Miniprotein binders against Uroporphyrinogen decarboxylase 1, chloroplastic (HEME1). Designs and how they scored, part 7

Target 1, 365 residues: Uroporphyrinogen decarboxylase 1, chloroplastic (HEME1), of Arabidopsis thaliana (Mouse-ear cress) (q93zb6)
Amino acid sequence: SSSSSDPLLVKAAKGQAISRPPAWMMRQAGRYMAVYQKLAKKHPSFRERSENTDLIVEISLQPWQAFRPDGVIIFSDILTPLPAFGVPFDIEEVKGPVIQSPIRTEEDMKRLHPIDFEKLQFVGDSLKILRREVGEHAAVLGFVGAPWTIATYIVEGGTTRTYTVIKNMCHTAPDVLRALLSHLTKAITEYVVYQVEHGAHCIQIFDSWGGQLTPEMWERWSKPYIEEIIHAVKKRCPDTPIVFYINGNGGLLERMKGTGADVIGLDWTVDMADGRRRLGSEVSVQGNVDPAYLFSPLPALTEEIERVVKCAGPKGHILNLGHGVLVGTPEEAVAHFFETARNLDYQTLFQNHVPAEKAEPELVV

## First folded at step 3 (miniprotein)

Design T4
Fold by ESMFold2-Fast, scan of step 3:
Structure T4 (fold): chain B 365 residues (1-365), chain A 96 residues (1-96)
Amino acid sequence: as target 1 above (365 residues)
Amino acid sequence: STPEQVRELVREAEQLMSEVDRLLEEAYDLVAEGKYEEAWELIFEAIQLAQEVLRIAQEAIDIARQLGDTSLLERAQELITRARELLDRAQAELRR
């Protein structure tokens, strides 16, 4: 069947039979790598690095050349598509992303327009090159921010410590916020489809700021728009799995499953066995090795990887960190992580093992 | 000259140590706000800078030792001790 030609990561996302878990890392290209640091000194503008096709391709391939992960995620920024639908921004090294003209009123909404892909050609071109370069050896991943997370940047004017403006808009300007979220939902849907059409095997949706909402507020202000995106993308790109991740998602797992995503990414604070029990067998999982283990002795890292894999079960698992790769992570530990993943064998690991998801809870006597 | 090189390395290391302390204090504030991803980015940046301080301080020791100047050697040795303390603090914050 055509599914036999899918990369290992795509097969895992679809819950198909495979011999080992595929592995990749969130934020796998970046500041922890010496080759990235050297390139960043030569090209100091983050926006230049994220909007130049040659640089995007070079940076995206750095982890693949060094470590051969099963997934290659395009080097990009969550705000990259914003200028293409009417929200210009800059990225400053110390301050981070800056949106000098935030959208907060009905008048501000008039600046928004349908997404213009002429302004995003560097994304499509980069994905085409990445797809060609990895061949059958890895999956190419695209990504996008969820409407709530993107709206937070837009209305706050950049990175926020308090979430004051967007939280206040939920109460003082809910119709404006709903209109913004609706426009973002349409733009994000088109951007996901664009990435798939240009080479992405798989898409990850990040709702990084969704974890700052109560479950009830997230259900009201984020979940419906994510569901709409997933439904629309699956209708237009039925063979493309969608991974959904929220920072600090322990309280949201069951609600995240309800979005229709194929894979739920688990935060590092969630016990994998507990997460699997709560999500059940109908959805795949991604994660969730604590990034701090990359600073442990290599044998301890191996034991933790094997523990997480055994808890996740023999199918439907994409091995990852429960959080992004952080600055200062030893490259030797990253290499060991991927080598460990490649040397795993489900048949050996599960010959006489009862999966954690199906394990009976012990009663204290 | 070589004694001026040791003094310059000491100044560079002290400036980087001040930056490490600043990053750790900012990370503590972010942890208090529940912004763990941003906090951990700063903690790892602090670890990287602390490692650079250790490299610079070791270079200062090697030069001071070649000079046979016990005063410069003592100053460089003090930098190693302080840099290791900052590195240990940064790593403890990451585990937390």
Scores: ipSAE 0.000, ipTM 0.201, lowest interface PAE 13.4, mean pLDDT 84

Design T5
Fold by ESMFold2-Fast, scan of step 3:
Structure T5 (fold): chain B 365 residues (1-365), chain A 90 residues (1-90)
Amino acid sequence: as target 1 above (365 residues)
Amino acid sequence: SELVREAEQLMSEVDRLVAEGKYEEAIQLAQEVLRIAQEAIDIARQAWELAFELGDTSLAEWAYELLERAQELITRARELLDRAQAELRR
């Protein structure tokens, strides 16, 4: 362990004693904020906004300046590292995000190469600046997609509702799919380490498409590669916590714990008390306030935050939404969420120091 | 969407028809722009719902851009439609 004090979020991720839960939100920077909408009108290209260091830094810091969350996640995209290992993409006006040359055969695999960080300098530079700007007041978070999720984009040629090509490959070309997943595992591991070396205190792994698999299929096609990444990263970056999140993860919690992640993110449909019970005290949890509560009267939002915090327990909890911030979310509700988190006190909520006169005597015999 | 790009090209044609005093043709074309723009809003909404399920920021941003462009087309088409209809009543 280092002699310097870890940010509150990092302490929570490691299950260390703290006075309150740290808080941040998935999709923290975004269109619910007027300042983001104004910047997006001035710089309408999403690739410009996600690949220009100055814009990445400005956008990532917008919620930190407004709300002072305990975590600042780099503004980026799941597809960002793909060109650096041989999979170029474009955000086309007509089709949206597209991969013009999907990888589906052994011949296609020849286009893949080791990750080239010369093409990702804007990520490293942005993380370095964010770490400097935030100081010890918040944790800087990096993120990456899991191999199954990234393979789904590559194989499908972009975003589709059907997942038909990759699911078919599980049955008709399993050796090609395994080779792709293995190559992605190596590139993703290097990308995670790169983000840590350039300033990330913590990394979140998203397996967005993994939630669309049965538990048995996820255990076969996704879990082994995620476990390999986590093991390799922990060996090279032992002080960096890893958060693992899948949307719709209620059926996968025990298997997600098995990956070796430090923190398991719960989606909004999981009861926090049940999720905490199933995961035990050895791992930390993140979440999981329903994003819809941000549309409730502020006292109701406070009650829900306190309920979730009480269910999660007095340590090892990173307060978050169970999903990303919804469009049209009032900025006042987001401000209230973070202010509520800052004003929480575990001693008050749990009475961790109980007077002797109130304690029930234990029977020894 | 291919639709929004087509609608933007049609709006340039609506501008030309109005400038040339061809108001009846301009009205018909402006109504077509409104129909296409509404279809684009439906596509954007579907993309946004998928982006929400996936946590896909690039898809969400593309969907918002599509929505904004479609809404701008609706605003412009309605303004030209109102102007062309007013001229025909003179």
Scores: ipSAE 0.104, ipTM 0.555, lowest interface PAE 5.0, mean pLDDT 87

Design W1 (from n6 with Q34D Q37F E38L R41W Q44Y E45L D48E)
Fold by ESMFold2-Fast, scan of step 3:
Order: sequence, then structure tokens, then C-alpha cells
Structure W1 (fold): chain B 365 residues (1-365), chain A 82 residues (1-82)
Amino acid sequence: as target 1 above (365 residues)
Amino acid sequence: STPEQVRELVREAEQLMSEVDRLVAEGKYEEAIDLAFLVLWIAYLAIEIARQLGDTSLLERAQELITRARELLDRAQAELRR
């Protein structure tokens, strides 16, 4: 099939002409939904829910059945591929992810091996089923954590408030950290390709902890590895768009564009018009409605969605939140978000629109 | 809701911020998230009303609540990563 048969979301990612923005949400399946909460009570282990094909498929399809978003992201965890290349972990109910044997030394590095997809068959099987179930009505999204973000979990031993161990390693053990990041880059590249080969239309790279670096440190410790992944994936999967997202990315937008990603996801703190201006027209954008707007009265939510869409422009925009769906978000607000997106029409929205470049007041020196 | 009811809710939300902080300190992250969302809902309602009335004081108080509630919400959600 040709690119003209691509789902709406993929066309938007490629900057092609479309009639409205496609929409999906980060953390689309989850605790805000009553059906998810019931399933989680029956299957209380997060690892069970994220590593069982039937449960992954059921959970991933819950928001699609309820709301019909333009994207269906596989229900998974960014740490899911870790055991497949030598890093076992557990997810504790209150504490979250725990890596009992952190990697911090050259000796620790000996535990790492090439990624073993026999341990990840539930991911591939789930993607194949999702692709079949959504047909041409939605894009199936896979995702992966960036090397810096994954390395942070591995060396910290889990979630961290301080980032002390990994930041210290940048100065005291840089060769060990580079070796770890290099291994992760190779494993992550293979995992992205695996997801594409098994049904993903689009991949999102999350560098959730990259925002904890200064721009200079991010350029040194994260960007090169992300660039390597993107270049390798584009060579092997040339038709698959890549979305790149960092929490707290306002200071990193131009550097994120430099990675070669097709779509830059804007954080909720970034003004969409400013972000669009800084990124230009050669890359697409995703986002960035503040997730807290889902707690606003519905007319205010509609107004904010329309404002964001108008700022992003009439093509190359994937409507999303600027962060994941928050626990306690009303399902009615999520339904309204997707209904609003479906009812948008670019021709109507951009009738008599004033270009941003000419919206500035005339200044007299 | 009336503007007077919204101002009363903002006063209550400002007091609830200390409760959110306490719940986070005690490791009660789900309860902290629930309360933080209540604070955010009140704050966004207050923003809408403040803009309609041109009430700069109410607008500033609501923005402060949003900023603080988001900080605590992000922290609580990071501890409950899924």
C-alpha cells in the first residue's frame, strides 16, 4: 500500500495534508477508567498486566472502544525490555519500579547481553493483535525509553528524586556510563525495530528524565544516543514516523529537533505558538493541552483545544496532552476531548486566520 | 457556581495544599493525587471566573494553586509510576 493509505495520525506525523488533527493521549489506558480499575483489582500485579498478551490487548483497547482516539498505544512499561538484555526488575505496588542489582561498575556491565526477543514475545504478539483490531481506523503506537532515562533507572535502582548516582557517574565514571548508554542504544534500536515489524505504525521515544539535565549535559549524555537510534531505525524502517518527547522540554526544543525525529512532543509548559515558531515547518508537533484542563468545565476545555490547534497550524499536528493523563481524570472529559478533535475542521478553523509572524504589534524605536 | 462560591472554594483549596503535602510525606500517594486533582479543578474554575470578572487577585491565587498542586501531583505520580 502507498503512503496515501496511512492512518490519519501517520499522515499528520509526515506533514501531509489532512482535514483535522488526529488525537491520542499519553498514558491513554489507565487508572482514570473504571474498566481499568476493575481489571487491576482482578490482576493486581502491574507486571502481570503489562506482560500478559491478553491483558495488554484488552487494556490497550479499552480507551479505543470507549473514545475512538486516532492512536492506540500499546499498554506497557518503559522497563519491559530490560530483562531481555540482562537487567531484571520488579514493580512494587507503592514504591514502583525496583532494580535490585543496579549497574554502576565495569564488573556490573558483564551481566549485559544482546536483547533476547524470546523474552518479549508478548509485546510482538500484542502489537499484531492491536494492528488487526484497529484496522485502518487508527494508528498503533509502540514506545521506548531513551538511553539516558533507562540508564537512570538502572544505576539509581529505581525511581529517584535527586538523580545523584547517575549525575555523579557523569564525572567519576564516565567511561562506564558511556558503555552502558552504548549498550542501551543498541538494545533500544533493536526493540524499536521489533515493535515496527510486529505492527506499530509509529514509535514514541520518551526521555522522561532528560529534562533533569542542563541543555549542555543533555547534548553530551542523551542526544547522541537518541540520534543514533533514530538514524538506525529510519534506515531499517523508513516509512515509520518517530515522535520524541521529554518532560520539561521548553529549553531543549531546538536540540530535540536536531535528533532527526519526525514529530516533537511539546510539554504542557511550552506555549504552542512559541514552540511551533521555534521548530519551524519542517518537523511536525504533538501536544500540548495541559492535562489539568481535563478538570475544567467542558466549554473551557473546548476553547483550550481550539486555541492549541490554531497555534499549531493546519498540518503537521498530532493533538495530545502536554503530559500523560492524570489519575482521577473524568472519563467524560476524555470523551469530550476526542469528540472535540473529531468535530474540528481545518478549513473552518483557519478561515480569516492571521499568520503568527504578522500578529506582533508594530514597534516604534 | 457563583463567584462567591468559587472564592470560598479557593480558600478551602489553599488549606488543602498542606494536606496534599502531608499525604505525600506519609507515602499516601493515591490520596494525595485525589486531593491535588480537587485543588486543580477548583483552581481552573477560579481562573475562568477571575477572567470574566477581571479579578487579578483571584487569578493570581488560582495560578499559585495550579503551580503548587502540579508540583505535588508530579511528585506523587512519579512515586506511583505505571
Scores: ipSAE 0.006, ipTM 0.448, lowest interface PAE 10.0, mean pLDDT 86

Design W2 (from n6 with Q34E Q37L E38F R41Y Q44D E45W D48L)
Fold by ESMFold2-Fast, scan of step 3:
Structure W2 (fold): chain B 365 residues (1-365), chain A 82 residues (1-82)
Amino acid sequence: as target 1 above (365 residues)
Amino acid sequence: STPEQVRELVREAEQLMSEVDRLVAEGKYEEAIELALFVLYIADWAILIARQLGDTSLLERAQELITRARELLDRAQAELRR
């Protein structure tokens, strides 16, 4: 389609002409909000909150009702799809996610099966409801973990500080690790397509643990699988933009661009102007206000938002934090962030007329 | 033994590069991508074994495979995006 009825965020992701950056936040729904804290007291199980359609919808819409971001990301967990392809998990209050039966051998691999979407209906149903509720006013975002990140949880048995098991498998059982990564690539591809078919306008891929790899190890153990996912998804869902984010990605930007993602998310340690220079104009960028700025006086927050936006340029920018929203973040600061984004005007900020490349040319009159 | 198996797989991967080139030339980009990824997996394994053995020749061959396979993978993906 030539004219876009796409939400502002989708237009930005595609590098189309827009009047201001769209804005959303990683970890947008959560503990910093009083309404979330009240709901969590009534429903203390995180798995209940992330696997019940009514609760997922209510939580996902809490920041939209309060702040009107340009993106509404489904409230979910990166491990949510795992039981649907043979990897059950629990979430324990102190330890966090726990995988009771890690996969580390050829024998363990026999437990894996193709993804069963009957076990994920709460995701599909939630996305359909979110799409209906936000209408034309916001983009609905789905998300998924990259194969390396998911494999790390699976082989480590949960969260890890050392990455000892998966790093050891790179040397002692590379065939098993490749087989696991290949299976995850297929399951993740299907899960992304499922989310798009059920209402997601846009998908973010998180390779959170990829930042723990050297660039050469990431090229070996993560990049090829992400490329395959993006390739397969774009073939089946050609109109859906893909955002790619790695925590600690300063050394990986050029390689991340090479994956075929439409949007590269910058972490807060990357200077936006340098990031744009390194990525060029072929891809869009997301980010990258330091989440700590939300604890600054509001005028300082405004100045930082405007600085980041000016560095990103008047095209292909999704304003976000460079990392997820921090626990204890003032709701007033979050409200101010989104209000600031809505009040931005690219023509004013850049002292420019409408951009020629993707926007309508100046009217002949 | 593992080192001999890896050397044989590297020989096979080097031969498969001609097939990747042919698939790209014929516009069979999805098949080219799949095969290029397979070559990369073999080359990555070969690097690990080469470093363990101090086998400079195997290391150089594996690095050449990675360079060539990435070029073809990037080209096939770029063509598929058009």
Scores: ipSAE 0.000, ipTM 0.099, lowest interface PAE 22.7, mean pLDDT 84

Design W3 (from n6 with Q34L Q37D E38W R41F Q44L E45D D48Y)
Fold by ESMFold2-Fast, scan of step 3:
Structure W3 (fold): chain B 365 residues (1-365), chain A 82 residues (1-82)
Amino acid sequence: as target 1 above (365 residues)
Amino acid sequence: STPEQVRELVREAEQLMSEVDRLVAEGKYEEAILLADWVLFIALDAIYIARQLGDTSLLERAQELITRARELLDRAQAELRR
């Protein structure tokens, strides 16, 4: 037991003693829910849905009302802060994210400016409301993209499968790329602090595209900027845990641990027991049920959840999927996931764990 | 890369934009993305060379390639998500 008033998820992030793993899902608000689909038909612009306070709050609370997860993440987009520091974008219902004018040259860099929070008041207002509505029962999560991931969107002009422009800039325009990453690091640090000051209990950093780098390239082009953000945020917001997630992170776990993050998110391709062994006891873990298991029969889903929880151990585990909730996921499976998490008990799950298989009671040397 | 090599590559890239359009029209979005990325690489190198030389014509052509290739890349990527 702890004297801390922190929500269950925050206690888990800090490695404190708790009775069960807290649970939430990446992309837990979204298209798999009938209530979201109805709202999206009424408000078809994704930017409207992600930039209107009332809609952000309503959408963020949809999974809370339906499933009572231990974390409520603000409904937002990874690109949301970009216009506030000089990078306009649009999100079209069919086309998705489009960066109006990519930044690829020294001349393009002149458009960047310090982050203007007057353009992001809907984020702060939404977090305050979410904290008021659920803060006594669940952790409110904010999030942000890592500099490499955000730079990838900016220089590629939107989503990419090849990463050709940003990879080429590592070789042909490294000074421009470093300048961009440095500006993003400052803006992202301020944005994280802003979210914490306005109600977030916990922040997740997504370096979704960092997994596309070799470990050596990630160490050079992503890790230093993430370390700078985490160190700066920890200085200004020492009580706020940071979760760090990379899509495709199997080769990066030890290096991710080195960033100073409190919690390392494991993607679905990493075996939880191996991930725990590689990371050791100094950090907490998040994840990592394969989202595809939500399409399995419910008993199989229960078995997989219990397997993952047992592998993660009785401390420092935030149960999650290894990736975001997939479109078409049955709501019944999501409900079952959260109900299963609430019904877990660490004492029961680990009652048969004996530290030694053989005891030699006659030998004390 | 020499300035003459870059000018030749830009000329080739300009011609490849027709191929990118064809691939998008045929629903071959992955191939279109790879080709558009190659055009962007050439254009970025051309911008650097053009600035060093003060070659306004090369700069203008490279900027046009970046704009056009970016638009096609965005369209192909959006279609793959669909």
Scores: ipSAE 0.000, ipTM 0.107, lowest interface PAE 20.7, mean pLDDT 84

Design W4 (from n6 with E38D R41L Q44F E45W D48F R51E Q52D)
Fold by ESMFold2-Fast, scan of step 3:
Structure W4 (fold): chain B 365 residues (1-365), chain A 82 residues (1-82)
Amino acid sequence: as target 1 above (365 residues)
Amino acid sequence: STPEQVRELVREAEQLMSEVDRLVAEGKYEEAIQLAQDVLLIAFWAIFIAEDLGDTSLLERAQELITRARELLDRAQAELRR
């Protein structure tokens, strides 16, 4: 069901009639902003910043105050829910996230337990505050990592360049890996529902490491668990759209659509018109302006935004970058991106538009 | 990409920035713009990998490349606009 009072972003996600594309950015709050850099110097622990309600809210609202995007994503980490179901971690300054006790054997899996939301109250409280502060004007977004991506962190003990442990487990301990992915699927499903119940209008699933798999391996080790999450969430939260994003997803678009997600995020290497053609009009798309365009002159950025919007079509498009905001991105360019999105008008822009799905191939002689 | 390969890529990009600066000084703004855009793309990939690795040194170097390339790009484009 749909409400006329839904935020613009939610209407776009559901493919409803709207006057312009809503816009937000992945990694919207961050080091490209002077206010974030100042706060990070005062509170240097990333874990403190991502687990303290006041800091989460302040950081999440920094881009809202500066740029007025159509979406406000909670400042958090994909590893945030892990301690709540039995996987403690730390964040080291140089190495990033470290899992002190990786899970690699059947014995290790005995440490897992059902997710304990008493340990995640800062997430729920932050979402409630964000919903009150911006909910009349913008969608509040929650997010979660996909089971494959989270399992990779857990079994590797942190970030990895080689994927050696998880790749070896696919061959030498596939039953252990399936059991881990199943446990993660249950915890992730509950975490998504928790975020929705506490104020998120929309949820984005990130399978950051899924792009490192061949399509066949992704179909085997990631897709089924994502499908299970989406099915369960849609049953319990039928009015909440789900956005699905994989970095490096050009080879996976049709399979990503098959998960049942409402919106498929395209990375910056996918041509929007081709992506739209492959996905069809029954699913919405997000993206996919190349983040490097934010370093271009403002008129060139405007032209690229308009090109992407025209290729995506007059409905079912959430304007975004095809990747997260880069450190060093000029704040003026980010402001211009959102101002450009607000000034678009579908009626004007599409006076002579031919949708990508109905475009006839050029006759080649 | 290995961290070593990415560090080599950033080092090469840092050398290319000297060439961008030279092209701007010589009034070769179109060439400077093209090369600065190439440096920005290299810095983009370096930032992504540095964040994955938690390599603060690589992240700082890539961020400096973006700042410098953007400043030179803006200057070269302003000169072309007369």
Scores: ipSAE 0.000, ipTM 0.177, lowest interface PAE 18.1, mean pLDDT 84

Design W5 (from n6 with E30D E31F Q34W Q37L E38Y R41D)
Fold by ESMFold2-Fast, scan of step 3:
Structure W5 (fold): chain B 365 residues (1-365), chain A 82 residues (1-82)
Amino acid sequence: as target 1 above (365 residues)
Amino acid sequence: STPEQVRELVREAEQLMSEVDRLVAEGKYDFAIWLALYVLDIAQEAIDIARQLGDTSLLERAQELITRARELLDRAQAELRR
């Protein structure tokens, strides 16, 4: 259809013929950058930085200005939409996310309401500005947390090491947990559509805590809600690819493929060749260079990038790390990563396995 | 608060009640329960505002929504427990 106008990253997500892998990084903007650290010192509240349109835009564009990645992800948090549907939170520098009034009972559920986008205008405004600033040179990415991952924060009251409350609710209050997951599914679906309508080319779903479930429990408590989101979004936004990522996903790859996502993100512990074999060629893959490789000598980083790209194959690959950029990562290594991706050529690497582009025939009258 | 705000809450609640009926028909009792509870909350807010404004027509309409939402909630909860 009109896919020739899509950014490189969107073409890769759709499995279309391209000349090289697009590249972006999870946690692309952040503390590893000196410019981010300086801005954070001036604006020390994380919520100020993530809920002010001017700051969101400035931060999101810092890696774009420095490194020119093929994707620009909005600077935000997966908990950002929560107050808009009845779950207030705060982000503390030491503790991280804190939810003062966890939801654990049927009565607690009464505080929830449909998502109110008047409270999220800073997200929509930021996406519109990012889309204008990058033009056709990069894809703008939005993102959301999956219902299980978001529910874990809500019922645990923040980050957790044991997952005790939510795992206990699977047994002792399954009706409440299902109702919460159903509400989150509706709110997340609307939030994805909102981000697409305001400028996102592509959406990534993070089920960061899904890896804490056995495959049977993930099939019961996470997969159905993710499938519902993906099907609803594809019906309303049919041209927008969806990337799906779980931390610790080695045991779940085939089940993740079953959700209907266009792109499956592999974490850094999965061998790319094995992951590609298991997923087949009908879905695209994202990843999965070990973030620790950014601390290696630059020639070793180049070799690892080329190894991963060759294993992923000549199309349907979005080059990324297998996890977020680590604090203390040298900016020089990040620059080298993106420069390496830009200098790759699939025809050279695979000796003409990438189909040659055919120029549009000229009309002669 | 204004009469227009109450009318908007009542209209939203009525649309959501149709969604509850659909969810029950599709066997999605967990979400039907949540949505019915939300309808009860916004209908109660509409009642409180209508009382402050002295609007008996809006008050009666909001009370009808609570009755209907409670009936759907009870049905969805009964089905889910099977």
Scores: ipSAE 0.000, ipTM 0.179, lowest interface PAE 14.2, mean pLDDT 86

Design X1 (from n6 with R7D R11F E14L Q15W S18Y D21L R22E)
Fold by ESMFold2-Fast, scan of step 3:
Structure X1 (fold): chain B 365 residues (1-365), chain A 82 residues (1-82)
Amino acid sequence: as target 1 above (365 residues)
Amino acid sequence: STPEQVDELVFEALWLMYEVLELVAEGKYEEAIQLAQEVLRIAQEAIDIARQLGDTSLLERAQELITRARELLDRAQAELRR
């Protein structure tokens, strides 16, 4: 494989020498952009927008055309693959995602089947078009939810604030939950490989609800399935880096590193210097500017970006927010974020700076 | 009344909306409702100033803000009822 032809973001993910950090944002395409708002008014169904190839491509490219981020993530939903393996859903204006028939028993499990990619051609087609459109100027990112996060939606019947059903299943129906997680692991592995084969340079795994578990519960109910996915994907797609992100991950960093992911995404509550020291030099990091800084005066945003970049070090850093773009984020601030990233130069930035990794003594004395 | 005053109010409201989302995530629904109501008050003040200035762009920006603040308030109120 030719590392010299890889996009900047892929080189960073692999810890290769580069002149500046690549940058992209979680929830990059969306409501903060006027062009997205106009399109959403013409096509008010989120499912239509996330399941129509032309709309997916148009939306995914809106931030790239406006801001030229180093990553273009496919506009999609975490639940998009679910109908393809037997779990139909819809997205309602007020309620959000609704799973028509939750899975909670052995009988319910009979509805599950191997993933059917005939139902997901709009994903594959969109990725092929995105890869063609960005050329060598950006990385195309695919993504997928982790088994625990997806299982939470399935057993709860949609979005939940209590997590009562899935937490109860850990104690009252652990065999059913394990069987569901195992099926999801197989479907998710195939979906990741499908995205890579159709154009994704890089995949992000989101365990959005993993942060609601204690570290011990996460080790039991989420980590093993994520490890299985990463191991299988690495074997089948050895040149594709995997980014792993959990909301509220400060207590989980070392455990997240243990999954075998190439890049660990830090949420906004983690101090970048501390996170980098805890993870060491063998993995790359992503993040973690607090999304709230996008509401700050632009000079303060520049200072925070430079602070985070200096703490992450001169290699193996994908600049991002520590969470998705917030409601009402000014487009000017997003433009400034990407312009700031493009104007950074590691040689200039690190002339007199010792990276966090080397700040610790190498030898016990 | 100046365009800078509208910008400052909108900025303040957007920052407070972030705090509403954090309060909702923490299960502090009564505090979230109170703060969301404060966001609506600030957004209304921004609308009043933008209207006085006769700037349609600022008015549209402030009106979009009040729509988002209303959505957050409705969400927080719905959660408190559960």
Scores: ipSAE 0.000, ipTM 0.167, lowest interface PAE 18.6, mean pLDDT 84

